# VHH binders against UPF0301 protein Anae109_0457, part 9

Target 1, 199 residues: UPF0301 protein Anae109_0457, of Anaeromyxobacter sp. (a7h7h6)
Amino acid sequence: MPSPAPSGLAPGFLVAAPALGDPNFAGSLVLMAEHHGEGALGFVVNRPGPVTVAEVLASVDEDLRRAAEANGRAGAPVLVGGPVQPERLWILFRPGGIGADAEGAVPVGNGLSLGGSRELLEALVRAPRGDPFLLLLGYAGWAPMQVEREVAAGAWVPLELEGSDLVFDVPLEQRWETAVRRLGLEPGGFLVGGGGASA
Short names: E, the ipSAE of ESMFold2; O, the ipSAE of ESMFold2 at other seeds; V2, 0.75 times the mean of E and O plus 0.25 times the DockQ between their complexes.

## First folded at step 3 (VHH)

Design S11 (framework vhh_vobarilizumab_d1)
Fold by ESMFold2-Fast, scan of step 3:
Structure S11 (fold): chain B 199 residues (1-199), chain A 124 residues (1-124)
Amino acid sequence: as target 1 above (199 residues)
Amino acid sequence: EVQLVESGGGLVQPGGSLRLSCAASGFTFSRYAMAWYRQAPGKGRELVAGITSGGSTSYADSVKGRFTISRDNAKNTLYLQMNSLRPEDTAVYYCAAERKYGSLFYPSGAYDYWGQGTLVTVSS
């Protein structure tokens, strides 16, 4: 049996199209961190969850919550990253003062790094406001060949990761619409006319 | 304290079968990607098979179609079913908890938790 070939959807974005019938992903923008023969790993980056950074940090270490508050980091929402392991915390950040491959961090590329360790969390929240980060609960996972089939069916439209602005700088509620426009499409037309790779 | 304990190794004739088990404790097993590695005398450790927390599997080209990795989250156990064994499969087999990105509940650098290994000898 031949091995599945890597197909190059990571690093990048998947933009949810109207053809996607899964309510967990309707209107979502997914950052793809891994895509290989074993499947794919990604994170919805435009879905606020019910808890804040302060509330998550308080459950880990009250000293970290106080550090985040002192450094202006505490009020942001923790995002719903996807339906798989919804209790697992993930950290996306833009490297700057903290390096892309710092302890507990793995480079995603194009101004993004991913981790989940307490040491990385502590380094990010204790630093004075500088390196943007997002906390996410859960992830989006795909079995071997699954994401390739969904893209081919028009459920997702790939968008290149040119930089990390869609993750950290564009307001959360505008991320999907901004991504659709970067595909050269009008959001209203995309929703009504249906999405596909050629639309 | 994370512990991985392998069992099921032994002597087997070429073409035979063995099932390896890895009993995990000290962590939330279901959250971890798991892998089997092997090391033959005088060689480095090589990845044999991997399984994600969600159950997706991957295999080295040398073992595809012969080996099957599986997990039982209720029993905190990882398995490797080895069929059609060859002399070149002779190695110490290691269970690993692959945690590429780390966790809030464990120190940084906790990617490759390793067991002590179990010896598989394929000999005619």
Scores: ipSAE 0.130, ipTM 0.492, lowest interface PAE 2.7, mean pLDDT 82

Design S12 (framework vhh_vobarilizumab_d1)
Fold by ESMFold2-Fast, scan of step 3:
Structure S12 (fold): chain B 199 residues (1-199), chain A 125 residues (1-125)
Amino acid sequence: as target 1 above (199 residues)
Amino acid sequence: EVQLVESGGGLVQPGGSLRLSCAASGFTFSNYAMAWYRQAPGKGRELVAGITSGGSTSYADSVKGRFTISRDNAKNTLYLQMNSLRPEDTAVYYCAAERKYGSLFYRGSTVYDYWGQGTLVTVSS
């Protein structure tokens, strides 16, 4: 008899371990937005892409790019959220000036919300209060039972979502090592998996 | 199965009004952004009006002040109230449903997961 699919990885983070061989996810920190019997949905939150918010907004609406520049939001990199649908634009934000479920957004938990509509993008870019947001291209997807098997194999280490600071406040280059430290591990020791006796 | 069924189209005189309805089934309607598109003879499909799952509305400049989009989540129904109709409003009107998180793509594309069969609106004397 099949067991019910394990849950509890969302909302939360997956920290890529050295055992993970997939180059799309090496050294990554993944925010898990969904985890259920039909699979899982997540986003790499520490991988800058080659384009800026201004460049993506210009492709959507030149007026929207101008609004982002006026509000100081234009220079941030758009993140590579994962290998699935690499042209799909996602919006991860910390609600403050707008509601957590505004413009079709879905609360992820712990001060974090997720969306992907033009209306949400416009609301955030034009918001007078400047709610923090990240734009991501693509997502990470797992088939039923796949992420559970990868965690059991040691490819990923789960970390609780205690707040949204790893997504918005910690610099991109430091997010993975900060997550490793929050697991109670030293990043150098984690990377070598115990090392040699001389390490 | 997912289904969107439009109704309410017809022949109307310039200056007249029509109310379009779109009955949705096979998905959790309240989780989806909804939109009305139209396609005039010999032209591409264009966005007319959109409404988010939270109720925020958007309109094409050509219909602002004349058309009103609304939804009734209890009835799984999307509406388009069309007032002060003009001959250039003549088109097949399509109901569209955007997935739970929306479907915005780099380079300005919005992709809708589900489309209705359309309902014809003719504005003519």
Scores: ipSAE 0.295, ipTM 0.665, lowest interface PAE 1.2, mean pLDDT 83

Design S13 (framework vhh_vobarilizumab_d1; at its last fold request DockQ between E and O 0.46; V2 from the best seeds 0.47)
Fold by ESMFold2 at other seeds, fold request of step 12:
Structure S13 (fold): chain B 199 residues (1-199), chain A 126 residues (1-126)
Amino acid sequence: as target 1 above (199 residues)
Amino acid sequence: EVQLVESGGGLVQPGGSLRLSCAASGRTFSSYAMAWYRQAPGKGRELVAGISSGGSTSYADSVKGRFTISRDNAKNTLYLQMNSLRPEDTAVYYCAAEPKYGSLFYSPSGTIYDYWGQGTLVTVSS
């Protein structure tokens, strides 16, 4: 994939404003993987689910689970990435030993790549370098102009993707607050935009 | 789960035509690239045709000039018009959303699986 279009919100984050009431997105930090004139695709990166990475890997191959455990990569929860296709498994990773455009992977930008194939999952886990990855179930989709209207209405605050640390290094429970502070805003209930927040 | 349903397959003679449909749910259809794949007996799944969210199309060499992919965003429907059908086009045909990412799934029961739906069978035979 080439870099996002010049006027797009991807790659980047959307930070949910306190007034956003949609239960699928309240308090969320969303990674935007695609944004076109025809819509957008993103993932909530701070909502843990009940399934662990170890459980997913064991369902593929017990040796795969053991390989991930040896590198400390199996204990994390699988994230709830959004309400669309809630059983669809996604892999978000920081390329290193596996290239950003490796087979089955699509670059998001700025040190992040995305995929959702069995082959990619196995390659990441078995790679000697142990590139960081997250697993997510489900995703968020926006129709044409929907995300733009939600941003204009103050439901989301865009944050530039200047690295992958919010996805891999900041603990889940601190990601939203960290993102708000990077925008220069107060986590305790900031107001956004001129038209009031709505979702 | 995936909300894509293929239809329109059947038995047709060589040189004939069929139109396949893929019904999708909700407004997410208009936001995504779509594609048709096929799988003949004993072979892997192969890309047949793709269409971007903006309407740009692509085709496998073996079907170029004979097949036409299209979408109707108002009806949330993807189509494949297949003309000049050959016995080699016999396969189960599948539609997919955002096919570049793959289609790996994990069920609440703890089962990992690749989802491609049931598809629609096209048989080209005399």
Scores: ipSAE 0.453, ipTM 0.794, lowest interface PAE 1.0, mean pLDDT 82
Fold by ESMFold2, look of step 5:
Structure S13 (fold): chain B 199 residues (1-199), chain A 126 residues (1-126)
Amino acid sequence: as target 1 above (199 residues)
Amino acid sequence: EVQLVESGGGLVQPGGSLRLSCAASGRTFSSYAMAWYRQAPGKGRELVAGISSGGSTSYADSVKGRFTISRDNAKNTLYLQMNSLRPEDTAVYYCAAEPKYGSLFYSPSGTIYDYWGQGTLVTVSS
């Protein structure tokens, strides 16, 4: 490979197996942004929280909220990205316009970029042709070897990242089921133990 | 609300030393990776040094061997010991929490905030 890349599970998804009972992750689809010898970083991309995008933008200034509302970009909930640092705001976006050149954006892969700066947020909202974005609060973190053990124990099934549609185009309540189907599994079979990960 | 406050800047001659401090409010300091950035007049901010929550350190090539980052979790304080200062080290120095992807936060009270300090000026005479 010509560039350094994350090991194994990033970029990619983890699909929560039905036996995963942790309320932070039950029924979740996790986007993996980093995976290396020191651990892993990911985001739950199918769990809405109580905060709206409009509320976040209004806290910056009212004109920013108004600009986003005029373009239909303020109505979504902010997602609960995970239990770690629940006040930390993350921006996940599909680059295409001015936002692709914004300072502080880090490619995840296959048409996804990640950031968390005020400058990036403002650039995405104010761009004349806005790039799609999601806001998330908090993240999922794994210590060294932890995510590998959880996959081996059958808590997660890895799914390769092939594009950004699962994050931006599939409705959030359908994302887990869609991910299961992309693994070649039927959700009914997976839910009762068919095709889950092994210990 | 949490905040970061830098201090310890000043005027120094080439070859001199300064110790910068960054005081953090609240207990969030010990759980975050921290970094020092600097911004010279007319330039963008650049990373100077980082320290993980576990104490692992990293440095920009331009400061290796001259600067030392450290943290005192009991005092919620980040330090930058700057030795062998050069005129090109002249800048406003900022501390930041979790700067890799950006330091933007949204509190339960509905306040957006950055974990960046307001900066402390270091001037190394030409």
Scores: ipSAE 0.498, ipTM 0.782, lowest interface PAE 0.9, mean pLDDT 84
Fold by ESMFold2-Fast, scan of step 3:
Structure S13 (fold): chain B 199 residues (1-199), chain A 126 residues (1-126)
Amino acid sequence: as target 1 above (199 residues)
Amino acid sequence: EVQLVESGGGLVQPGGSLRLSCAASGRTFSSYAMAWYRQAPGKGRELVAGISSGGSTSYADSVKGRFTISRDNAKNTLYLQMNSLRPEDTAVYYCAAEPKYGSLFYSPSGTIYDYWGQGTLVTVSS
């Protein structure tokens, strides 16, 4: 699809609120990669899936799995990125030595890039500098005007993307809570009362 | 997902020409980078030509100057014009959708794959 000028939710996060009734997204933190007139694209970044990075890499190349093992990356979980195209493999990474717009990669912003090619995966795993990356299966998608309606209804609370730490540095199990605190809210109060409370 | 249907393959003599088409369904075609791959019996798939959503093209060294990739977004169709065909061009040709982020997939059975069309056979007789 064509990408009109950004309409404000991407790049950024959506923090799932208690008003959100969809079990696919309960308690989730979503990184928003695109938001335009034709819809929105995002990834749940706090939901571990059933497979590891090593398992995915072994299916590509045993040498690649071994390289990940040597670099301490093999045991990391591949995340469930969302319910759309659950077999599609996505790569979020922090570009260091590999360019933000390398083959099959697009800058998201604020130290984040997104891709999904075999070539990018190999380049990241074999990179001597050990650029951080995250593998995800599936994505979150919204039809035109859908995410705007869900935000207006209080199902999601937008959070600015100031850096990539919520994706790579904050432990997975703490990401939603950390995002709620960055909204100026207490996680316990947010879960009980629902979105729209002042800090 | 993009649904892809290849056509235009057939039997041609060395030095001949063929034009392959790949028809894509739905509203997604214009947002995808597209590519042609080929696979000869018993060999892996080889990238032949690529075209970005913006129209930038790339070619494998073996086909540069002989093949031309193009797209018609109004018709949701990808083309491969193949000139000066050689017996070694004999293969099944596949249309592949590579959205701007790439198009790698991993199945629950533990198999990695790229999104592919159904393929069209090109035979260059000699």
Scores: ipSAE 0.494, ipTM 0.794, lowest interface PAE 0.7, mean pLDDT 81
ESMFold2, look of step 4: ipSAE 0.432; ipTM 0.756
ESMFold2 (binder alone), look of step 4: mean pLDDT 84; pTM 0.853
ESMFold2 at other seeds, look of step 4: ipSAE 0.442; ipTM 0.757
ESMFold2 (binder alone), look of step 5: mean pLDDT 84; pTM 0.855
ESMFold2 at other seeds, look of step 5: ipSAE 0.313; ipTM 0.733
ESMFold2, look of step 6: ipSAE 0.435; ipTM 0.757
ESMFold2 (binder alone), look of step 6: mean pLDDT 83; pTM 0.842
ESMFold2 at other seeds, look of step 6: ipSAE 0.392; ipTM 0.730
ESMFold2, fold request of step 12: ipSAE 0.384, 0.386, 0.481; ipTM 0.755, 0.764, 0.804
ESMFold2 (binder alone), fold request of step 12: mean pLDDT 83, 83, 83; pTM 0.844, 0.841, 0.842
ESMFold2 at other seeds, fold request of step 12: ipSAE 0.404, 0.393; ipTM 0.758, 0.754

Design S14 (framework vhh_vobarilizumab_d1)
Fold by ESMFold2-Fast, scan of step 3:
Structure S14 (fold): chain B 199 residues (1-199), chain A 126 residues (1-126)
Amino acid sequence: as target 1 above (199 residues)
Amino acid sequence: EVQLVESGGGLVQPGGSLRLSCAASGFTFSKYAMAWYRQAPGKGRELVAGITSGGSTSYADSVKGRFTISRDNAKNTLYLQMNSLRPEDTAVYYCAADRRYGSLVYRPSGTAYDYWGQGTLVTVSS
C-alpha cells in the first residue's frame, strides 16, 4: 500500500478560480479521488464531451447500448474527466448495492465510488433503476507537490465532499456555480474578484 | 518493489503464433486490472488487450478474434496468446497494471496504467 502524506484534498472538490490559466481546467469543478506523496488524481465533473453514453457503450458491446436505450440512460453525455489518458473510461457511481463489491471498484468517500471495469459498467447499465453513475474519459493528474502549490497560489479553492449530489444530481451546467455558493461566495463576485474566501 | 517482467517475444513468420507472459511482483496481483500494450518504432504506445481483476476482457479492433488475454492469479502471471500474426503486429509488447481500477477504454490507444514492464520484442516477418 502507498504511505500517507501529504494528503488532505481527497476526497473533496477543487473549484477552479479565475487565476487558473490552464484552458483544460478553466471554470471546472474537479472531484479529487487520490492525494498522496506521489501526486494526485481527479476528475472534472462539469465538462460534457462530444460523445454520449450510447456511443461509448456501442464500442464495448452492442447489447449494452440497447440496454442503456431501453432504460433511458443512452442520451447522457460522457464527461471529459481530464487531459491525461483521454481514451481511458472511468465510472463514478453512488454505491447502493449494485457494484459495491464489483471488481476494481474503490470507495472515494461520502457515498461515492470509482471504477472502470466491464463488470461494473454492465451491472450499472443493465439495472432498470440502479445506482446513479457517470462515465468519464480521461483524468486530471498532478505530480508530487504540484496540486498543493496550485492551491497555495490561488488557482484552486478546496471544497469538502459533503455528499455526492454535485456529481450526480446538480445539473451539469450549474455544478461550478453551486460549488462556489457552497464556499460561501457569489459566483459573479468570485469571477470578478479572483476568489479569496475561506472555505 | 513493484516489478513486471515480460517474456515470450521473438521472431515468427506471418500466420504464426506466440504466447507472451508477464510475471508480476511487489503488489497484490489479483486486485489489479492488467493490460498488454505495444509500441512500434516511431509510434506511441497503444492498448492491445485488457483484463479486469475478475477476468472481464477487452481488445483493440485490430487484434480482436486473433489475440486472447488471460491471467493466473495463483502464479501472479498475465498472458497474451497471439494467433494469426501479421507484419503489422511487429512491436515491443508491454505489460501494465493500474491501481485497482478496471481496464476499460473507449478507443484502444495511448497509455492508461501506472505500472509498466520493460517490454518484449515481437517481430513478424517472412
Scores: ipSAE 0.209, ipTM 0.629, lowest interface PAE 2.2, mean pLDDT 80

Design S15 (framework vhh_vobarilizumab_d1)
Fold by ESMFold2-Fast, scan of step 3:
Structure S15 (fold): chain B 199 residues (1-199), chain A 126 residues (1-126)
Amino acid sequence: as target 1 above (199 residues)
Amino acid sequence: EVQLVESGGGLVQPGGSLRLSCAASGFTFRSYAMAWYRQAPGKGRELVAGISSGGSTSYADSVKGRFTISRDNAKNTLYLQMNSLRPEDTAVYYCATDSKYGSLFYNPSGTAFDYWGQGTLVTVSS
């Protein structure tokens, strides 16, 4: 019988500690979608990228761009989800109506789903006041045992996924600070702790 | 259940051509990125060619200009036209999709494609 690798960080968040010096992840809040023996998959959910939803949709289908504009969704930033496969488009959404049963929609947990199909994108974009969604380019990936070692080293602090509000309701620029406060910590104190001083 | 069934492999001489087909079922084929991978004797699986739901294509440097990936959404079928075949193209060729999440954009440097067909053997030898 094989010994299973540790799991349990997905669904959940990883909050970047100040000690994490990687510029791709400094001050990031990562939603963990998968964590298993073959590695982990997550998305930075607080990094706006240089392009808008309208600009990405225009590259797919001009009709979809017009639908997003008509439904008030064209101006939102597409997030930088992570450094791996930076051209791959991902869709995080909170199912509550149209899109919940769309092909390619995979439950992450606690009212959050993940996909990337054109069918899902079209359903979400075309629905006036439809399910909240974020578009992301790229993802964060970890090799087997890598994320567990980084957490043990203090580079990331796990936070449970109680609901999807950190992804959809809390403003982008406040998500890391809000996550730190939900850990029972003050953001200022947490940042100062990254200075490398220790007992 | 996602099913991918490859066909079209065989023995061919260097410089020859083959066309591979992959019949897909169990998902909305038109909405998903598709790819061809291969596994040469004694090697790991490598990405050969990919195609997005919108038809954007990409190729490994070793096959660029010789292979053409295409799709027929009405028939739920993926194709790989292989021209100017070389002995180093000898491999089992696999059809794959990212059926778990789907994809609109294809990245030639990597993939999270989760599902594979049974494979079709291509042998290039004199």
Scores: ipSAE 0.185, ipTM 0.535, lowest interface PAE 2.6, mean pLDDT 81

Design S16 (framework vhh_vobarilizumab_d1; at its last look DockQ between E and O 0.34; V2 from the best seeds 0.00; counts 0 for: unsure alone 58.3 < 65)
Fold by ESMFold2-Fast, scan of step 3:
Structure S16 (fold): chain B 199 residues (1-199), chain A 126 residues (1-126)
Amino acid sequence: as target 1 above (199 residues)
Amino acid sequence: EVQLVESGGGLVQPGGSLRLSCAASGSIFSRNAMAWYRQAPGKGRELVAGISSGGSTSYADSVKGRFTISRDNAKNTLYLQMNSLRPEDTAVYYCAAEGKYGTLFYKPSGTLYDYWGQGTLVTVSS
């Protein structure tokens, strides 16, 4: 009987290697939320999209948009999370004022939780502590054994998720380079050498 | 691996009652939002009743006061109690559930469900 795919890539990151030919993922940093026998689920966390949090909230509820504006939540870009279901809204957050398992939320690990319900969106927007959150449109999906084959082929380099700082605290435009440095590699050397050894 | 299986549909006379059941498997039931939708011949699919993970219920105006949505967590089953049935209630009834992450879409409006059953036919006629 075939063994299920190992769960070793989630929670964690995949760092796009220069050899990766898919334009949807070139230069991307992917947060891996699931990795199991049925495949893998992840989100590109370093690609700004064309709409803001305010625009997305207005499409859900104008009262929510006003609440987000009042508490300083409205101006951030919504990220492009991946090519699958590009209209689907996802919420990554660092729980503080609300629980890690609040309605519709699932702990990813190491200070990160994931969801996609209206109830979760409302709870985060109205959170007493102003919990950091990231809205994403779409996701990255892999069929059974697909992500393992892509990693083995050198398309992705796994990086351990030690905390949520790379998702919420490192500036968006620096996340890929910061992840490469955490692998012990120089970004310029990685781009030229296709993942050469670190110094 | 998540499955929704509806049962309880059939032919019923106007003014009659019918109870639909939706047997749910996996983690989608215990704290996930669930709903009943219906699709009448020649019409689009419409929301009939919803139940949130917290237990709050909502109903379409056309069924309010006649239909009751409920769930039994011990049986992992969603119910729709339909009373005072009318010919216009004739439709295929679908059970729907949010996955563990819930569902939300930009620009359509509001929450859409991840999982759907195959439907059960309810015919209200003499």
Scores: ipSAE 0.463, ipTM 0.745, lowest interface PAE 0.8, mean pLDDT 83
Fold by ESMFold2, look of step 4:
Structure S16 (fold): chain B 199 residues (1-199), chain A 126 residues (1-126)
Amino acid sequence: as target 1 above (199 residues)
Amino acid sequence: EVQLVESGGGLVQPGGSLRLSCAASGSIFSRNAMAWYRQAPGKGRELVAGISSGGSTSYADSVKGRFTISRDNAKNTLYLQMNSLRPEDTAVYYCAAEGKYGTLFYKPSGTLYDYWGQGTLVTVSS
């Protein structure tokens, strides 16, 4: 391949640095879905909101909510994905059954796919095996060069996407500190002043 | 970031036909699923017909056999051919485009909705 471009931040994570004071992002782990010359798109994946998955599904069809509850797929909170378009619903999922080929499903990488259509939502809920999914309201957006400057300024620490486990298998309240440990840092040291026990 | 321009609504007698158009601008039309919705007076919006980016179609039972959704990807235009119109088909018809990921919204009132065009009124009477 000629002259490879520098690696982008998507797919990947941004881990909020301890001193990040913006209430939209303090303590957050952000999944980066897009990063290109026109900006970036990401989702906070560790901030539960007041809306439940059951409530969203009931607004489509009460039978859909009941189907999801019967299969144990409706109990989770909808996440607060970021401050932009806080009513916009996003679906993050681990494709297996129907999701990989579903219309409107876009691979993020490493076992993660993203969508935001009614058809995808219904297909995921009705699938016999029930591909794991999360619902999010809102997103994080960056203008051209903005995320790069914020990383350079130390507001975010990039973490490579090493599979989908951090999004689907690690409990919400453990995601940020798990990400910090994967960076090779101790959360206690990071919370106080970064790499703590470093010589 | 699709801008939707709808046309073709009007007054028609029962049994008549209309063809609705929805021109999508500012995006690559052929990459996206498209749908027509309608909203009768005093009622919520309902799905009428959908068409995938690959051309697969679906229809509400109430319109199956009478309505045909189609797309012209070269012209970035969605169509709804409506035949054998009934008074029950009277509604504002909305074009909806899925963005790259779709455009689904959830309001605090508990309402789920897609991003919509401005709508075009179809009246079937007399």
Scores: ipSAE 0.304, ipTM 0.740, lowest interface PAE 1.7, mean pLDDT 80
Fold by ESMFold2 at other seeds, look of step 4:
Structure S16 (fold): chain B 199 residues (1-199), chain A 126 residues (1-126)
Amino acid sequence: as target 1 above (199 residues)
Amino acid sequence: EVQLVESGGGLVQPGGSLRLSCAASGSIFSRNAMAWYRQAPGKGRELVAGISSGGSTSYADSVKGRFTISRDNAKNTLYLQMNSLRPEDTAVYYCAAEGKYGTLFYKPSGTLYDYWGQGTLVTVSS
């Protein structure tokens, strides 16, 4: 049967080689949401940005900011998901009160769902028992065959997605190191590989 | 592959009317947010009117009361009815649509949508 061969990296993680010099991706852990014949889509999940969840919510609807503050979910930083479209907002969440395939959400797998609509944001913020979520600005994109070549060149080490804990339970500053240890490698021991994702 | 094709542009006199159409093909859901933008010569692209996934409409202040955005879900077609046209409405008009993840932005400095048409020229002669 014909297989969609280039889709093997999503869902999953890419762990940046420790000596990678690209400032967009040095020390990054990337969640791969899509990998297909036209390329790949991923998100850096361990790089905090200067914008807070409260600031984003206030720009959408001040009542959303107030709701999130009442639930203790407004003080976190918005993550820098990657260099492409740095104004574009993405929502990554661990489904609970709303389902993994709720309207406006696309399942990534293994306890993660992704979206980027106002309706999804409002549903997550206003839910009585709040599902954990992260906000990200921008994304990482790869052209056809680009991510495969970068992995082959040693720029990234793939890590299987075993659950949502690296995204929600491990503190931001520990995510890359934790991912490296799950690969059976020592942090700081990686060699520099070639090329990064699109800017 | 998603494609948006605008039509209905042309030359009109001030005070006249035009109706723009945007035919959507491919995997755009009938309730995805869509919008009309315009770009006057030498200027940036600006939002004219939008229709949300829930059907709510919004308009730039400069066109409010004169333009009406609407959608025919059965035909996957977006419309812009443009009445009381003025010379400042002269521009290339673009249709835009969101993709499956939606198109929410924080403090955007540019375009807000995943898919764009090639544009249709509207000229309002003084």
Scores: ipSAE 0.372, ipTM 0.731, lowest interface PAE 1.5, mean pLDDT 83
ESMFold2 (binder alone), look of step 4: mean pLDDT 76; pTM 0.773

